# Designs tried in a protein design chat: VH-VL binders against q17rb8r558to768. Part 6

Target 1, 211 residues: q17rb8r558to768
Amino acid sequence: TAELSHLTKNVPIFVCTMAYPTVPCPLHVFEPRYRLMIRRSIQTGTKQFGMCVSDTQNSFADYGCMLQIRNVHFLPDGRSVVDTVGGKRFRVLKRGMKDGYCTADIEYLEDVKVENEDEIKNLRELHDLVYSQACSWFQNLRDRFRSQILQHFGSMPEREENLQAAPNGPAWCWWLLAVLPVDPRYQLSVLSMKSLKERLTKIQHILTYFS

## First folded at step 2 (VH-VL)

Design t06 (framework fv_tocilizumab)
Fold by ESMFold2-Fast, scan of step 2:
Structure t06 (fold): chain C 211 residues (1-211), chain A 125 residues (1-125), chain B 107 residues (1-107)
Amino acid sequence: as target 1 above (211 residues)
Amino acid sequence: QVQLQESGPGLVRPSQTLSLTCTVSGYSISSDYAWSWVRQPPGRGLEWIGYIYHSGSTTYNPSLKSRVTMLRDTSKNQFSLRLSSVTAADTAVYYCARVDYYGSGSYFPDAFDIWGQGSLVTVSS
Amino acid sequence: DIQMTQSPSSLSASVGDRVTITCRASQGISNYLNWYQQKPGKAPKLLIYAASTLQSGVPSRFSGSGSGTDFTFTISSLQPEDIATYYCQQYDSYPYTFGQGTKVEIK
């Protein structure tokens, strides 16, 4: 949306976990600084904030994902349960601070669209192959792990007719990346990609580890 | 200044297992990159055998997969190749190589940027 | 597997000449192509990655271009030390595959 595209300067950053486009990210907020951040996001009508993992060299990573607030439940013990869903990915341009929480100036990331007909055909073939491998991986998981994934992330999204309709590519890629048991460094590198082909290739590579 | 050095027997009998070790200096193999084996039969081109990630996970060329095993020894900073049931067709110079990442911020291995000197292995009785 | 075909298989040129080698992939590989130089008795050396990006420390006389299925490697002004076999290699999909090589000799 227009509001999302305009939120690029002094964006509040929740430093916690990986977030991905279209993937639910439920949060339990305890810290006063983050309760203030969430309340401000609601109060201003933006209902969005950035999510980044911590970084050993910096306060947080150079790439992240915007989270859209869907619902908030305030509990009597001072906790807040915030239902969010991932929006646009971003690159951090400048870091800041505001009332104890981190902020950033950001640049949104979108996949570079493939225009060549032969490349689109190859992309579709790669997509279908990797999707099949993902389904096989999920189906072959032990029942316990499959049940945990379904409980927390829901079922794997179905294939989309147009691979390039969404600026971040197919939703199932991000669902899969959220559930794969890989190092955060790999997750972050995939999140930073602007090529659907590169992302599918890397996901295929990761799936090979579990085959 | 990362360097790779192959070592192992230069002569292997047919039907036996070819075993080579690559010693890496200047960088820990468990920290990043993929660590690969590539071979070149005398007077012919290059053939990728497979690689082992810093995590220990392996990816092998399907044409060799049934005969190839790659292992790492993080205490010695080495990775190794075992190729079983060798024949004369396996006679080649065997190179170990590092695979670096040149995608847009990705950790996908892209290019063989540092190579060992190569070790000739002859399969002969 | 993706097949990589180089042309020519060998060539002879004079010092200072422009040398061009082509590489063709059996299917689209975008820009996921590398070029290597191998001198007799030595390991290959990475010259170019991602079809057109020069590896650090490699002389500017080497260049690459192309995308999809057709790729070109050029030495703008051949030097004596450039006598070698040159290989293209795709990293679009597994297994990684190399071209058959182009031997460059000086007349």
Scores: ipSAE 0.000, ipTM 0.439, lowest interface PAE 16.0, mean pLDDT 86

Design t07 (framework fv_tocilizumab)
Fold by ESMFold2-Fast, scan of step 2:
Structure t07 (fold): chain C 211 residues (1-211), chain A 123 residues (1-123), chain B 107 residues (1-107)
Amino acid sequence: as target 1 above (211 residues)
Amino acid sequence: QVQLQESGPGLVRPSQTLSLTCTVSGYSITSDYYWSWVRQPPGRGLEWIGYISYSGSTTYNPSLKSRVTMLRDTSKNQFSLRLSSVTAADTAVYYCARETIFGVVEDYGMDVWGQGSLVTVSS
Amino acid sequence: DIQMTQSPSSLSASVGDRVTITCRASQDISNYLNWYQQKPGKAPKLLIYAASNLETGVPSRFSGSGSGTDFTFTISSLQPEDIATYYCQQYDNLPYTFGQGTKVEIK
């Protein structure tokens, strides 16, 4: 699903979990402040909000990902189930508050494109190697966890013909980062990267650790 | 708070189908979690039967797979167990339970259980 | 299927005693092991998840440890309300399997 965000000032922020481009992020919303936030995003037509992990009781991380609302189920007890998918990544420039929920002024992140032909060739070789390692890791993962991953995140995305067509790089990298059993600090570090080569290298190191 | 409650006949004749329903209150079965059935024969230990996911996909214990079917009734917020061709060995207390899922929430196990329903297989 | 073996099958101890139950998996399950408490006539209650993590609302006298194939569950100071059967359960592979249970009684 295409990214549809033009909002950069006073962006509503849901402080909860990691989110990644193209990756499903289903949310169970109980808190009145977040129900209000989601209602507003739907009513204004933006149908999106930012997601960041907390870094203290009073603050949230410097990087996050926009979530696009796909569907909302309102429950009789006042809770909402919100089906979202990750969109553009962002860096936080300024923090604020609105009616009990956090807001931020943000700038969107995009990968820096590699233009040198030799570097592109090397990038593709690294990509293909890491993708093969990821496939091996997933296929050798214990049956229980493989089943849970498929249920929540779906199948691992297929390789893309053009590694640099999307501003965030290949979808499978983000799917893998969402399912790898790594500390959120590592996930946040990878989310903040503007280099596909750096991201693939870091993913490779993580996969090697779990091999 | 989330509550699970089993219901269904307490007596089933040999060769017939055992049918139980789990009614979930305080949480939608389609929003998240795996929804499981676990049984316990009198004086014995626990045996996992299978689960149905929030999306409707099912996984059954291979020892029971040929006889087990699980279904959702999303309008009633219920999931059910059907066990065919029952024998005296299927006499047990049957529990429904909610299971947390890796990747979205911490690995917990089965954190909410029904009170259990005794099903006796006898003629 | 992964076989889970608990030891002992039953024990009797006095109030205030340290109680230890062990659980052994037939193959490596990492830390994917839960402990449940079942009081007579009641449904099981999750006490410990992922081998060593205490479930919310569970008293701190309960603890778990271990990884791989060998796991331990401990009650540091047995209370009368702890009379129950305790089960370990692996969730590393399907089907989920439980230990046979350890019945804890007061002397």
Scores: ipSAE 0.000, ipTM 0.478, lowest interface PAE 12.3, mean pLDDT 86

Design t08 (framework fv_tocilizumab)
Fold by ESMFold2-Fast, scan of step 2:
Structure t08 (fold): chain C 211 residues (1-211), chain A 121 residues (1-121), chain B 107 residues (1-107)
Amino acid sequence: as target 1 above (211 residues)
Amino acid sequence: QVQLQESGPGLVRPSQTLSLTCTVSGYSISSGYDWSWVRQPPGRGLEWIGYIYYSGSTTYNPSLKSRVTMLRDTSKNQFSLRLSSVTAADTAVYYCARGYEYWTGDYFDYWGQGSLVTVSS
Amino acid sequence: DIQMTQSPSSLSASVGDRVTITCRASQDISSYLNWYQQKPGKAPKLLIYDASSLESGVPSRFSGSGSGTDFTFTISSLQPEDIATYYCQQSDSLPYTFGQGTKVEIK
């Protein structure tokens, strides 16, 4: 547990897809290097690793999300199915390599808390408006897409009483970002934000486009 | 409007490598789903060849695994199939298809029109 | 590999008839079975997924049922445009496998 709190140096990185705080990220692991990485994570008790999307200039993106291992299923065909859930977001400081997989020195990201009472009221108003738009978008999807989303990502998280209780903001924002058909550049931009207001504003813009 | 379109040579000589490309429009291949190849010999049924996942990982039918390679070109929104050491048994219509993965099991909701590849001397 | 067997291999029926096709898996596949329609010279088209779920835009006369190893596909009132070969496909285990197909013709 104490060792896990200091995982910021030589963090193993799975270069694959976008991951988001609180959102399930099931992985089909085929490559020996990643099977080794996951086994090490389990054996050392860390039970987590970083996830970054690929980048044409720097091998993988400057921002990512930690994945916490919840369960592992080893299949007869040599595949491993790893049930993970998104944890803390991070910014990459330095890149490295270990036994065929990428590593990074990282800095964890947290939302900057809004302290001003008027700003908090405005934030709540924006939040409620965007949440309503998200619910409307989801309910207006074809039955097949709704069924697929529910099975893969689960139900849209409920609204939270305190918008700033979690360091990454409300869970529904990340669930929605995972399911929206959005350009990966926008997804990465939103992941890197340290402002809940900016994140809600961007999500609102995307939802308005699909309305 | 998602559309898939196969392209590549319709005639391949025995022992050569069969190469096909699938061009996708209306959806980014790196944003979701798995992207599959399925073939159908003339007058016969369907055989799944393999898929490339939106993340870039690949899974191939064990019966073909030693001869199959799938690649993607995200800048062109394309994915491709290479099948080495072909024989007359590889003569088939080759389809590319979009599959929804693991949680619902793979079902193929969009298909290309199919490209006939004949293996003949 | 999971073997999928369809019955019958072919059938002829009249417009308005109820048509039934069966598919049997060599082992338990729960509900992970899909049905496709293929018209001559065309790509397959998804009709049913997860054994009984109707794909969006597909006419309600098509239905599926079953679980485990035995599955049924039904056309409640055959139409001229339904002339095609129908395939089942299991998605429980890799490699994904298809039945041999059932050819549906009109008398």
Scores: ipSAE 0.000, ipTM 0.429, lowest interface PAE 15.9, mean pLDDT 86

Design t09 (framework fv_tocilizumab)
Fold by ESMFold2-Fast, scan of step 2:
Structure t09 (fold): chain C 211 residues (1-211), chain A 122 residues (1-122), chain B 107 residues (1-107)
Amino acid sequence: as target 1 above (211 residues)
Amino acid sequence: QVQLQESGPGLVRPSQTLSLTCTVSGYSISSGYYWSWVRQPPGRGLEWIGYIYHSGSTTYNPSLKSRVTMLRDTSKNQFSLRLSSVTAADTAVYYCARHKGYSSSWYYFDYWGQGSLVTVSS
Amino acid sequence: DIQMTQSPSSLSASVGDRVTITCRASQDISNYLNWYQQKPGKAPKLLIYAASSLQSGVPSRFSGSGSGTDFTFTISSLQPEDIATYYCQQYNSLPYTFGQGTKVEIK
């Protein structure tokens, strides 16, 4: 809905973990403040809230990802089971509080499109190389590790014909970033990038390190 | 409340694989936090081994990375440690621990298991 | 890796004494430092996080201070139940590293 697309002020923020565009983020919430936050998002019809990692300087990180609520179950033991998926990335403009949970005024992020034909060609070459490295890394994992990843995150998304069709770039990049064994602070730096080329380059460096 | 409990063999022979499981109650390991292993050789200090992120991503201490594997079983709410090619130097009490940050805006270990002593000896 | 050095390695003090332990990081870690208490046969317990913040439920006699590379942990009035080994821990970068520990005993 239009109101969901334009939610930018006093956005409720769940301060917990990294979230990424298109990637599932299942949550089991026990804290009363977050149960209230989720209940409100459902009642107002927005069905969205922001997810940010904690930050020792600013309470929570300057960048995050919106989570779209797909389903929610409130359990009698006080837990809420919330099935979410990552949506738009955002930058935090102002921080606030509401009934024990954090809020923020935000602006949404989108990748800057490359228009030059030679640069687009180079981007495709880099993309195909990194995607091949990602496939090799994943296929070379032991069957048990691959099974665990598949169970939690599903299959690696296929290559996309147009690398710049989605505002956040190819879905497989975010799937891979979620499964690679890297520090959340490093993941946050990648999430904040507005350049697909820069993101692919960083992912390539990570793959080289862990291959 | 949240509780963590280690389980596994207390004696492992040199060159074998050390295997420990942490059972978590009161919170789902797939929904948040970093789930870590930390060890302590008898009479010595603490060494962080690695963590598994709620998403399934793992990060290991470089000193142990070639020998360490961490796995999770979300259906049993457990995460495990496997340390291959053990030697007497791997004799330690092994703790599982949760790294919490968001209520305080900083990361710290707020819940620990009781510890499991693993002796590497023939 | 960031090396954490604690001093002293051990100390003995009387009940009611002010106890001070220091922790030094090999590089700037801002305020990304925790302090834990460990009693014999038990897991470590968080006392102080973010260099100076007291964990909920922890007695106010425990405090922390410092930033950058030099940190101090203080027990303002030592109690018998405070006999333990105390560890600092940095989380500015991976791998997380701990100091070697300071054993606190009562005379």
Scores: ipSAE 0.000, ipTM 0.424, lowest interface PAE 15.9, mean pLDDT 85

Design t10 (framework fv_tocilizumab)
Fold by ESMFold2-Fast, scan of step 2:
Structure t10 (fold): chain C 211 residues (1-211), chain A 122 residues (1-122), chain B 107 residues (1-107)
Amino acid sequence: as target 1 above (211 residues)
Amino acid sequence: QVQLQESGPGLVRPSQTLSLTCTVSGYSISSDYYWSWVRQPPGRGLEWIGYIYYSGSTTYNPSLKSRVTMLRDTSKNQFSLRLSSVTAADTAVYYCARDTWELYGSDYFDYWGQGSLVTVSS
Amino acid sequence: DIQMTQSPSSLSASVGDRVTITCRASQSISSYLNWYQQKPGKAPKLLIYDASSLQSGVPSRFSGSGSGTDFTFTISSLQPEDIATYYCQQSYSTPLTFGQGTKVEIK
């Protein structure tokens, strides 16, 4: 419900973990600075903030994902559980600070649409192959890890008929990236991609490694 | 080296909430791993309570799920256990432990705290 | 829940003896089985993971074997410092479950 087109300057940043479009990201908020940040996001009506992983050189990474606040559960001792879902991806342009938490000026990322008919056909074939590999990987996981994934992230999203309908590509790609046991450096690399073909190719290489 | 240390009250009254904190040194709890609580009643075996993933997501033993809450405080490098509505059956030594995350091979507890005895009594 | 049953519940052996403990899972857990040693008043210590892998720094007299539902833990030559309670633990599915423990004593 917030005017998202105007949320590009002085965006509040929660520096913690990777977040991905359409993927749930439940947060346990204990620090006063982040409680203030969450409260402000709710009070201003934006109900959104950025999520970035920490970076040793620049405080936090150059790429992140917006989180949309869905629900807030208050614990008796004042701590909060914040249910969020990943929204738009972004690139960090400038870093700042406000009342103890990080802020950023950002640029939203969207996948570049493929228009050529032969390229679309090849993209569909790659997509279907990688989706099949992902399903196989998930079904062959031990019950403990599979149960943990289902509890935290829900079930793997179904294949979409139009691969380019969403600006971030198919939801299952992001669900899979969230659950794959890969270094955050590789996750961040994939998050920053503007090409569905490149993203599917990278995911395929990761799945092949774990096959 | 990685070290875990439990802290919190050693005596809790029936019906109250048991609260324990695990302080981790030598490794950031926000970097990786599952961070677990395991308890052991005097003279008995080990019972897994639950774990919190480095991202904040939790999984609890179904037998305790309605009474258990686990949280992280990344600024203090701590994770905590809250167990509500305690009874004498909750008297135990409570351990915090680091649980590996392995796609291949078993997950295991590689580092443990020394244990903190919590007695539930009036 | 996966039930883990150890046998025997206790045993007495002499220094230098070969000690064997068994662990049975109520369903197949592949190789997702760990063994821990617990001395009185101490936290458990990992000895074996993934059914047969020896943890770094653990003496080679300790070994594990098995897959599926039946697992064994062996001390090839019992030493005085090995007197402890030993627990198996499955990591195949949550809730994580432990065997009831096997107390190893000197005769």
Scores: ipSAE 0.000, ipTM 0.455, lowest interface PAE 12.8, mean pLDDT 87

Design t11 (framework fv_tocilizumab)
Fold by ESMFold2-Fast, scan of step 2:
Structure t11 (fold): chain C 211 residues (1-211), chain A 119 residues (1-119), chain B 107 residues (1-107)
Amino acid sequence: as target 1 above (211 residues)
Amino acid sequence: QVQLQESGPGLVRPSQTLSLTCTVSGYSITSDHAWSWVRQPPGRGLEWIGYISYSGITTYNPSLKSRVTMLRDTSKNQFSLRLSSVTAADTAVYYCARSLAYDTAMDYWGQGSLVTVSS
Amino acid sequence: DIQMTQSPSSLSASVGDRVTITCRASQDISSYLNWYQQKPGKAPKLLIYYTSRLHSGVPSRFSGSGSGTDFTFTISSLQPEDIATYYCQQGDTLPYTFGQGTKVEIK
């Protein structure tokens, strides 16, 4: 429900890796603090928590992505694989702690919609060009690397008819950001953007570099 | 080997507080997991009462929340249930159980303690 | 609260028979469903967790399947020691809730 998805205060934070809207993020959970955190997320019915990369000054980064728990798999050694999928992006407003894990007060991020007809046309043209470049980059990867990406992240999402239907923009942008071999600072910068045009432009620049 | 054992009075008078203790052996209650109480009225099904986590955080069934308190005694490796203002409807076998860390299943159970509410 | 409904409430079968019990949730619980066996005068014993995962030491004749709102528990070849009441339990949403139980008897 909307109430279960509207968590902004004392949100539990898993400090580990980058996460992106719509992108699978399987987690191997063995630390007691995170086992408790995930258990609470399931037991309260929210079935979600925040994911942020570490930060040397502030414990964890100022931006992150909510992860929705889809499934749990048990391993023979007592560890569990928690299947999650990225949800809403957020900006951190205040940091806290609870029973050994980090928490945060957050503000959710959404892309700013473009309303001008000419700007929408230009956005569509940019999108189609960058999508084509992304497809070319992926198909030109060695079979081994392409197979590894398919196993971990699945196939590149198809183009969406309405670029602005989702608050985070097209799913393929996030899939691509997750698989591109770029610096985490760059990934974090792109995650924090509220402009689809700016995001597509930066993705285009990176694809050109790797082409 | 993990073993749980309930103890406490088998007879409680109406309006008084039901008090039960679960003693855990072979595993520390402060290491991880949640520690639950579940009851079963004679001839009926199972009802989850609540749990206390390894860190001491409690969660209670809303239907019983105003009457339930759970506590830990870490020095004795025990956790307890207090249910206030009991009535005949609270007559049941009370079980303590350990909950899995990942999916909420209860993997080890005590043998159960029958509590009769009668004057 | 999520309501859990089991079918049938009771059944009688012969040794060696395939026994099937179903459990329906009033709303989507994903795969967070557990199955317990309870023999007369004894505590419940976990058999299956997370819909289809067999708990340690549980015989392979027990299995579970399903997702969302509809779940099935199967005993592939009923043994005399399997005489018990079986309960499903959802672990998706607090409070945890159990089905009413299915009593399994031998003919």
Scores: ipSAE 0.000, ipTM 0.422, lowest interface PAE 18.4, mean pLDDT 85

